VHH binders against q9p7j3. Designs and how they scored, part 215

Target 1, 174 residues: q9p7j3
Amino acid sequence: MILPLFPETQVHVFVYENVSNCAAIHEQLISQNPIYDYAFLDAATILYKKQVYSAIIRALEDRRDEQMKTKTIHSEVILSLSPKTEISSAFRQFSMTKKSKNIVVVKIDSKLTEEEEFERLDKLVEGNRVEFSDEELQKLIDFKVLKKNYKLDPSTLENPLASILSSIALRGYS
Key: E = the ipSAE of ESMFold2; O = the ipSAE of OpenDDE; V2 = 0.75 times the mean of E and O plus 0.25 times the DockQ between their complexes.

## First folded at step 15 (VHH)

Design dd8 (framework vhh_5j56_2; at its last look DockQ between E and O 0.45; V2 from the best seeds 0.00; counts 0 for: pae E 4.0 > 2, unsure alone 62.6 < 65)
Fold by ESMFold2-Fast, scan of step 15:
Structure dd8 (fold): chain B 174 residues (1-174), chain A 125 residues (1-125)
Amino acid sequence: as target 1 above (174 residues)
Amino acid sequence: QVQLVESGGGLVQPGGSLRLSCVASGFTDFTFDDYAIGWFRQAPGKEREGLSSITSSSGDYTSYSDSVKGRFTISRDNAKNTVYLQMNSLKPEDTAVYYCAAGWELSWPRDFDYWGQGTQVTVSS
């Protein structure tokens, strides 16, 4: 997909459920294998499409303004999901772990078409691809994780979208 | 906040050895085992140079810069919240302030959040 604010930047987002090889993917990520240059997120942390797009837009703005804090645009997406500016906290909160079962995968600046990325990624991820939609994401979210990551109180938890988007936009503030 | 303290620096003759230690404390949301640790150095008038790093969980992955590969060895003791850098066959060119740094495993080897104050190593006759 093409973002109106960044029309020259190609963005692809994939969702996989029931992934059986997260430990193997994690191994490839810590060994810095270039074919795994994606943002691998734990789907337990993502409730809305707008949450992911807001983090992508923030990362692209930081790249445009030469203000990236991380080495890659994909790492910057992970950082941008966090309400804090600490890189380690963001990865702990949002990145895939060896124990993850459902994942959201983001690719920015692909040299491949969306179909080619699907074919490539389906070879790397042993799981069932589902639509990137609010409906599918709501089946995979862990509300305890979401509450902890964004410091949501019980009243905010009934309609958390505005709070989440504000946290991403204001990163570093309560 | 996470704090790192380096020790073990000092004066040594060319060809000598030193063992540096980096002790970590101040963990709140994470434990020592969640952090990858790197060693860096900076000599007067030069840029900071990355030397070696070790992954968080089991220390399965280590890296070394070409300038120290074969002479330096990184290791960790998670029970003591400590990372070591064993430095052998030291050269005058190894004279620098040595720093340890901590970051999340998947953000290594570049993105470190916490830095120590450094320990001076001088290699001179």
Scores: ipSAE 0.162, ipTM 0.566, lowest interface PAE 5.2, mean pLDDT 85
Fold by OpenDDE, look of step 17:
Structure dd8 (fold): chain B 174 residues (1-174), chain A 125 residues (1-125)
Amino acid sequence: as target 1 above (174 residues)
Amino acid sequence: QVQLVESGGGLVQPGGSLRLSCVASGFTDFTFDDYAIGWFRQAPGKEREGLSSITSSSGDYTSYSDSVKGRFTISRDNAKNTVYLQMNSLKPEDTAVYYCAAGWELSWPRDFDYWGQGTQVTVSS
């Protein structure tokens, strides 16, 4: 996938359900294994495709402007999902954990086609790939977690996408 | 907000040993075992340098800079919310303010959100 604002940056997003080896993946991330150079998100915290795209775009803008707060572009994507400025808070809110069941995986600066990237990633993730769509994400979301992460109330829940995108955009400015 | 307090610093002769402690508090939504802990130091007129880091409850993944490898040992006690730095075979070049830092383990070892006030270590004959 190519984003219009970043035509030379290839991005891939995958969704896996019923992942059995999240603990093993987590260990590889801790050890900074370069083979696991992805953003691994807990699908329970993602409701919309636009939520993910917004975070990716913000991360890419930060990189372009040399204002990244984290050590990698994929970590910056995770930070960009959060309304909070603390890196640890963002990761606690949105990153995959050892206990995660469903995950969203983001690859930035891919040198491979989507199919080739999938084949590569499929060797790392033991789960079932599903379509990256609002419909599939809606099946995996935990609304309790979503409400906490973005401080959603009855009024903002009428249009949660607007609130989420606003939170992402305003991080560090409020 | 998470707070870190270092202790155990002081004056020691070359070849001596010290054991630094870093006690963490102020956890609300997170727990101590969610954080990786790192030790840093800054000598007068020099840049702050990383010395050692340890991951959280996932296991015993540790790292050391070349300057302290074989002499310093990092460990943690989650029950006490404490991380230790055992410093052996101290040299005058080890004189510095030593800092403890905490960050999410997936951002380790470069990204840390919380820092202590530091403790002075002086190695002199």
Scores: ipSAE 0.306, ipTM 0.658, lowest interface PAE 1.3, mean pLDDT 92
Fold by ESMFold2, look of step 17:
Structure dd8 (fold): chain B 174 residues (1-174), chain A 125 residues (1-125)
Amino acid sequence: as target 1 above (174 residues)
Amino acid sequence: QVQLVESGGGLVQPGGSLRLSCVASGFTDFTFDDYAIGWFRQAPGKEREGLSSITSSSGDYTSYSDSVKGRFTISRDNAKNTVYLQMNSLKPEDTAVYYCAAGWELSWPRDFDYWGQGTQVTVSS
């Protein structure tokens, strides 16, 4: 997929449920294996497609403006999901963990079609691909985690989209 | 609240050895083994220098700065929530306050959001 603001940048997003090998993927990420150069997010933290696209756009804006704080565009996506600028906190809150069951995987600057990228990713992830859609994401979210990550009031959890997107867009300007 | 406490500093002659300990406590939502631990030092008037780090995941991964590799060894004991820095062949330029720090082990680059208060190491004749 091509984002209108970044027409030269191909992006793919995949969602997997019932992933059995997150601990093994975690080990590869710790060792910085370049084959695993994706953003691996815990699906329990993602409620909307727009949440992911907003983080991708923010990361690409920071790359364009030479304001990236992390080493790769994929690590920058993880940071960009956070309302705060602290790298360790952002990874703790949004990244896949050894205990994750469902994940969202982002590839930026892909030179492959979606199907070709899927074929490569499917060799790495032991789980079931589902559609990247608000419908599927809502089945995988943990609202307690969402509330904690974005400091949402319990009464606003029914429709928190504007608050979440504002947090992503305005990070570092307050 | 997460707290880190260093110990084991002191006065030592050049060529000597010290073993620093960093004990962590106060974890609520996560455990010590979810964190990478780093050792840092700062001499008066100098910038803080990263020395070594260690992760907890399968196959503990360690790193060392050029200034200490071959002389310092980092290790961890997750059962005791403790990381150690074995410091051998100490030189006067190793004189500094030594800090341990903890950060989420997947952070890239290494980033640390919990810090100890430090322990003084002095290497002099």
Scores: ipSAE 0.259, ipTM 0.651, lowest interface PAE 4.0, mean pLDDT 88
ESMFold2 (binder alone), look of step 17: mean pLDDT 78; pTM 0.802

Design dd9 (framework vhh_5j56_2)
Fold by ESMFold2-Fast, scan of step 15:
Structure dd9 (fold): chain B 174 residues (1-174), chain A 125 residues (1-125)
Amino acid sequence: as target 1 above (174 residues)
Amino acid sequence: QVQLVESGGGLVQPGGSLRLSCVASGFTDFTFDDYAIGWFRQAPGKEREGLSSITSSSGDYTSYSDSVKGRFTISRDNAKNTVYLQMNSLKPEDTAVYYCAAGWELSYPKDFDYWGQGTQVTVSS
C-alpha cells in the first residue's frame, strides 16, 4: 500500500482469524526475535482500515520529525493507536496477547512484496488469513474494548470513525 | 503514578556478592504483576546498559546481557511488589549506578515508562 505523504514507504497489513499459536508468537516477541519484527495487534481493538492507516501515518510523521517515543516504527504504530502517551497503556490496549484469537499484523519498511510477506507470515501465524477490509474487521471487533480504549459514549458509538481518527491524530494533546 | 525505589547498593570487594531490591508502588490502572521489570546500570562517561529483565506475573521469561550472564540472577515477588537482582562474582567493571525500570513486557527496555532514582554499586578493594 502507498500512503499519500509517504509514497516510498512500503506498508502491508494482514488480518488473521482463529489463530491458535498466539502464545508462541508472544514468546517470540518477548525474546525480541527479529523474524517477528511486525506490529501484532489484537483484532478486537480495530474497527476500520482507516484506524490502522491513521496510526501508521502518525507513527511515520513522528519518525520523520524525530519525535518517536519508542525504539521501533512498529512499536510506534501500537503507541499511535492509543489516545494516551503512556507506552504500557497503549500496548495493553492494542497489542496481541497470549489469549488473542484474531490479530492484525502491520509491516512497515518491508523489502519484500505484499505476496512475499504473506508467504513469510503464513509460516509464523497458525490461523485463517482474511482480507484487510472494513467488512472483515467488523466481524472481529469487540465493541466493549473499543468503547473503553477510545472513551466512546452512546452519542459517538453509532458513528465512531471521526472520534477514533481524532484521538489518534491528537495523541498527547487530548 | 508508578514509583520505583532501588536499595541494596554499596561498597563491595572484587569477587563479592550484593543483592539489589526494587520496590514498586503507586498502581492505579494496572497492578505490579502486569509490568515487566528490568535492571540497568550507568557508569561515568558511558551510556545506560540493560542487564536483565523479567516478564509479568510468573516471570515466564528472564533475559541477561552477556556481561552479567551466569553471575547475576533476576527474580520477582509479586506479593511484595519487589524485584531482586542477585549479583555474584562482582568485578571492578560492575561499578555503576543501578536502576530498575517498569514497562510493558513487549516493549524494548529503553522504552520502559517508569524509572527509579538508582542505587550506587562500587566494587573496589
Scores: ipSAE 0.449, ipTM 0.735, lowest interface PAE 2.5, mean pLDDT 88

## First folded at step 16 (VHH)

Design ea1 (framework vhh_6qgx_2; at its last look DockQ between E and O 0.90; V2 from the best seeds 0.81)
Fold by ESMFold2, look of step 16:
Structure ea1 (fold): chain B 174 residues (1-174), chain A 124 residues (1-124)
Amino acid sequence: as target 1 above (174 residues)
Amino acid sequence: QVQLVESGGGLVQAGGSLRLSCAASGFRFKGYAMAWFRRAPGKEREFVATISWRGSSTFYTDSVKGRFTISRDHAKNTVSLQMNSLRPEDTAVYYCAAEPGYAIYNTASEYDYWGQGTRVTVSA
């Protein structure tokens, strides 16, 4: 996919359910293995496609403007999902953990087609790929976690998308 | 109570310039992407330009790139479209639109809020 705001940057987003090897992937991420240069997100925290794309756009804006707070564009996507500026809390809240079961995987600056990138990723992830769609994401979300991460109270539950998207866009601004 | 009110439309000669403005009220302008769309007679709405909430990221449809400039003013809660080197093909009703956070797809269905439009006619 090419996002209109960043037409020179190819991004791919994949969703896997029933992943059996998150612990192994996590070890590779800690080791900074370049083959694993993706953002691995816990799908329990992601309800909307626009949530992911908004975080990608925010990360790309911050990279262009030399305002990144983390070392890689993929770690910056993880930070950008958070309404708060604290890096460690963003990773704790949104990153895949060793105990995750379903994941969303983001590749930025891909030089591969979606099919080619999938073929690489599928060698790394032991799970079942599903469509990156609001329909599939809604099956994998934990609403209790979503409510906590974005501090959604009963008044915001009527239109949670707008609140979530505003939080991503406004992080660090008031 | 959301309102988007366009102004600045009118008749202009080819090669001329026109500046459209859109005044926004009834929502938190900070944190919304803004866009311009247009509709020529007998056609569907066409995306023209978008600007991110900070004003730092813009995107233009190919036919207006280099001629049109989108900008926003948080103090006045306005978004503007400076249209230079106008052509008869730019004749359309121009609409202001708003979307919370970032605009992703730049399709008309993505945007929550719309103005009534302002007519721009470019004579040969």
Scores: ipSAE 0.663, ipTM 0.856, lowest interface PAE 1.4, mean pLDDT 92
Fold by OpenDDE, look of step 16:
Structure ea1 (fold): chain B 174 residues (1-174), chain A 124 residues (1-124)
Amino acid sequence: as target 1 above (174 residues)
Amino acid sequence: QVQLVESGGGLVQAGGSLRLSCAASGFRFKGYAMAWFRRAPGKEREFVATISWRGSSTFYTDSVKGRFTISRDHAKNTVSLQMNSLRPEDTAVYYCAAEPGYAIYNTASEYDYWGQGTRVTVSA
């Protein structure tokens, strides 16, 4: 996929459910294995496609403007999902954990087609790929976690998307 | 209440220029992606240009690339569209639109707030 605002950057997003090897993947991420050069997100924290894409755009803008707070574009995507500026908080909030069962995987700067990237990623993730859609994400979301992460209240729950997008966009800004 | 007010439209000869402006009020301008759309006579509303909330990223429809420039002023809560080398096919009502966060798809349905529009007529 090509985002209009970043036409020279190819992005792929995949969703897996019933992943059995999140612990193993997590260990590889800790060891900074370059084969695992992705953003691995806990699907329980993702409700909308636009949430993910907004985080990607935020990260890409920060990279372009030399304002990244993390070491890699993929870690920046994770940070960009959070309304908080603390990197550790963002990772605790949104990153895949050893206990995750469903994940969203983001690849930035891919040189491969979506299918080729999937084939590569499929060797790393032991789970079932599902469509990257709001419908499928809604099946995997933990609303308690979502509400906590974005401090959603009864007023913002009427339009949670707007609240989430605002939080992402304005992280670190008053 | 949320309000987007377009201005700057009018009659201009082919090859001429216009600068459209959109004044935003009633919502937090900061943090909103802004865009211009247009609707020509007998046609559907179409995307023209968008700018990220930070103003650092822009995107244009192919037909206006190199001729139109979208910009924003946070201090004034305005979005502008500089239109150069205007063509008769640019004749339309131009609308300002706003979306919280980032606009991804640049479809009309993606934008939450809309202005009433300003008419641009380009004569041959």
Scores: ipSAE 0.904, ipTM 0.945, lowest interface PAE 0.5, mean pLDDT 96
ESMFold2 (binder alone), look of step 16: mean pLDDT 84; pTM 0.863

Design ea2 (framework vhh_6qgx_2; at its last look DockQ between E and O 0.74; V2 from the best seeds 0.00; counts 0 for: pae E 3.0 > 2)
Fold by OpenDDE, look of step 16:
Structure ea2 (fold): chain B 174 residues (1-174), chain A 124 residues (1-124)
Amino acid sequence: as target 1 above (174 residues)
Amino acid sequence: QVQLVESGGGLVQAGGSLRLSCAASGFTFKGYAMAWFRRAPGKEREFVATVSWRGSATFYTDSVKGRFTISRDHAKNTVSLQMNSLRPEDTAVYYCAAEPGYAIYNTASEYDYWGQGTRVTVSA
């Protein structure tokens, strides 16, 4: 899809459940295998589509403004999900781990259609693709992890989306 | 109480210019995407323009590209819409809107806060 704020950049987001090879994927990411040029997120940390898209937009703004804190746009997306400025913290909070079962995969700067990109990614991920929707994400979320990552309290839990989006937008800004 | 107050509307001849302003109170624009919508007589409210909270990213509906410019002033807690080369079809009530984070879909339902609107009339 095309985000209106960045019409020159095509992005794709995929959701997989019951992924059996997260450990193998993780090893490839560590080795910086170029065919794994995606942002692999733990679905347990994602509640809303807008959460992911906001992180993408934040990363793209950072890139455009030459203010990226990480090496790649995909790593910047992971960082952008976090309210914390520390890269290591962001990765611990939001990135796929060897123990992950459900994942959200983000591709930025794709030159392929969504279907073509899916076919490519499907060779890498051993799991079931589900719809990228709030409904499906809500089935995969770990609310304990979500609350921890964004420091949600009873007052913000009334509208967690606003709190999450504010956290993403204001990371590193006082 | 959160409030958005639009100003700057009025009657203008085709080819003329207006500058709309939206002043926020009860909250800060920091961290909020801002947008302008408009509703022409007998039509539904439609998206016009949006700007990210950083002010570095903008998006316009096709009919206003090259003519309208959205900008924001964090210090004054305002967002503006510079409208040049106005056309009769630009006649509408213009509304300011605010949304936490970033504008993704630019639908009316996406934005949490709205102003009362300011009327713009462009005569032929």
Scores: ipSAE 0.892, ipTM 0.941, lowest interface PAE 0.5, mean pLDDT 96
Fold by ESMFold2, look of step 16:
Structure ea2 (fold): chain B 174 residues (1-174), chain A 124 residues (1-124)
Amino acid sequence: as target 1 above (174 residues)
Amino acid sequence: QVQLVESGGGLVQAGGSLRLSCAASGFTFKGYAMAWFRRAPGKEREFVATVSWRGSATFYTDSVKGRFTISRDHAKNTVSLQMNSLRPEDTAVYYCAAEPGYAIYNTASEYDYWGQGTRVTVSA
């Protein structure tokens, strides 16, 4: 997929459920193995496609403006999901962990078609691919985690999308 | 409530310039995708331009590249469209649109909030 604002940057997003090897993937991410150069997100923290794309666009604009805070574009996507600027907090809140069961995986700057990138990723992830859609994400979300991560009180729970997207866009402007 | 108000339309001769403005209120301006669309007589609305949250990235439909410039002003909560080298084919009602986050495909269906439009007529 190519985002119109960044027409030279190909992006792919995959969703896996019932992943059995998150601990193994996590060890490879800690080791900074370049084969695992993706953003691995805990699906329990992701409710909307727009949530992921907004974080991607925020990260890409920060890269364009030389304002990135992390070392890679994929780590910048993880930071960009957070309403706060603290890198460690963002990773703790949104990144896949050894205990994760379902994941969202983002590849930025891909030179491959979606299916070619999937073939590479599928060698790394032991789980069941599902569609990247709001319908599938809704099945995997933990609303208690979502509420905590974005401080959604009763006044915002009716329509959380705008509050979540505003948090992503306004990080650092609080 | 979200409100978008366009201004700056009018009649201009081919080769001329106009600057459209869209005043936004009722939401946190920086947190919304902003775009211009247009509707020519007898046609459907088509995408014209969009601008990133900070204004550093822009995207234009092919027919206006190099002639139109979209920008946003956070102090005034406005999005502007500077239209230079206007052609009769640019004749349309121009609409400002807003959506939380970003519109991924830049289609009209992705935008929830619309202004009333401002008419631009370019005479040969």
Scores: ipSAE 0.410, ipTM 0.739, lowest interface PAE 3.0, mean pLDDT 88
ESMFold2 (binder alone), look of step 16: mean pLDDT 82; pTM 0.850

Design ea3 (framework vhh_6qgx_2; at its last look DockQ between E and O 0.93; V2 from the best seeds 0.81)
Fold by OpenDDE, look of step 16:
Structure ea3 (fold): chain B 174 residues (1-174), chain A 124 residues (1-124)
Amino acid sequence: as target 1 above (174 residues)
Amino acid sequence: QVQLVESGGGLVQAGGSLRLSCAASGFRFKGYAMAWFRRAPGKEREFVATVSWRGSSTFYTDSVKGRFTISRDHAKNTVSLQMNSLRPEDTAVYYCAAEPGYAIYNTADEYDYWGQGTRVTVSA
């Protein structure tokens, strides 16, 4: 897909459930295997599509403005999900782990169609693809983790989306 | 209470210019995407332009590209729409809108806060 604010950048987002090889994927990421050039997110930490897209836009703006804090655009997406400025914290909060079961995969600057990208990614991920939608994401979310990551309280839980988006947008800002 | 107050509308001849302004209050302006929408007579409300909270990213509907410019002033909590080369088809009530974080889809239902609108009439 194309984000209106970044018309020259193609973005793809995929959701997998019941992934059996997260540990193997994690090892490849640690070794910085270039064929794994994606942002692998733990689906347990993602509740909304707009949460993901907002992180992507934040990362893209930071890249454009030469304000990236991480080495790659995909790592920046992971950082951008977090209300915290610490990279290590962001990765612990939102990145796929060896123990993850469900994941959200983000590709930035894709030269492929969504289907072509899926075919490529499907060779790397052993799981079931599901629709990237709020409905599917809410089936995979861990609300305890979500509340912790964004410090949601009874007042913000009335509109968690607004709180999450504000946290993403204002990371590193007063 | 949240308020978005539009101003700057009026009657202008085709080819003329107007600058609309929207003053925001009652919420944290910083961190909100801002947008302009318009509703022409007998038509549905349509997206016109948006600017990210940082003011560094903009997007326009095709019909206004090259003629309209959206900008924001954090110090004044305002968003503006400079409208040049106005056409009769630009006649509408123009609305200011705000959305926490980033606007992704730029549909009316995506924006949480709305102004009352300011009328722009472009005569032939």
Scores: ipSAE 0.903, ipTM 0.945, lowest interface PAE 0.5, mean pLDDT 96
Fold by ESMFold2, look of step 16:
Structure ea3 (fold): chain B 174 residues (1-174), chain A 124 residues (1-124)
Amino acid sequence: as target 1 above (174 residues)
Amino acid sequence: QVQLVESGGGLVQAGGSLRLSCAASGFRFKGYAMAWFRRAPGKEREFVATVSWRGSSTFYTDSVKGRFTISRDHAKNTVSLQMNSLRPEDTAVYYCAAEPGYAIYNTADEYDYWGQGTRVTVSA
């Protein structure tokens, strides 16, 4: 996918359910193995496609504007999901952990088609690919986690999208 | 009470210029992507241009690239569309639209808030 605001940047997003090797992936991420250069998100924290795309756009804007706070564009996506500026909190809240079961995986600056990138990723992830769609994400979300991560009011839980998108866009701005 | 009010439309000769403005109220303007769409007589609404909430990222439909410039002013809560080198094909009602956070797809159904439109007529 090429986002209109960033026409030189190819992005792919994949969703996996029932992932059995998150611990192994986690160790590779800690080791900064370049084969694992993706953003690995816990699907329990992701309700909407727009949530992920908004974090991607925020990270790309911050990279272009020399405002990145983390070392890689993929780690910047993880930070960008957070309403808070604290980096360690964002990773704790949104990143895949060794205990994660379902994940959302983001590749930015891909030089491959979606299917070529999938073939590479599928060698790394032991799980079942599902469609990146609001319908599938809705099956994987933990609403308690969503409410906690975004401090959602009971009145906004009926339609939390605008609140979540504003949090992503406005992090660090008042 | 959310309101988007467009102004600046009118009649202009081909090759001329117009500047459209959209005044926003009733929501926190900072934190919203803004866009212009247009509807030509007998046609469906089409995307023209968008600007990110910071004002630093823009995107234009191909037919207006190099001729139109979108910008925003957080102090005035306005978004503007500078239209240069106008053509008869630019004749349309122009609508201002707003979406919280970032706009992704540039389709009309993505945007939450809409203005009533301002008419631009470009004569040959």
Scores: ipSAE 0.623, ipTM 0.843, lowest interface PAE 1.7, mean pLDDT 91
ESMFold2 (binder alone), look of step 16: mean pLDDT 83; pTM 0.850

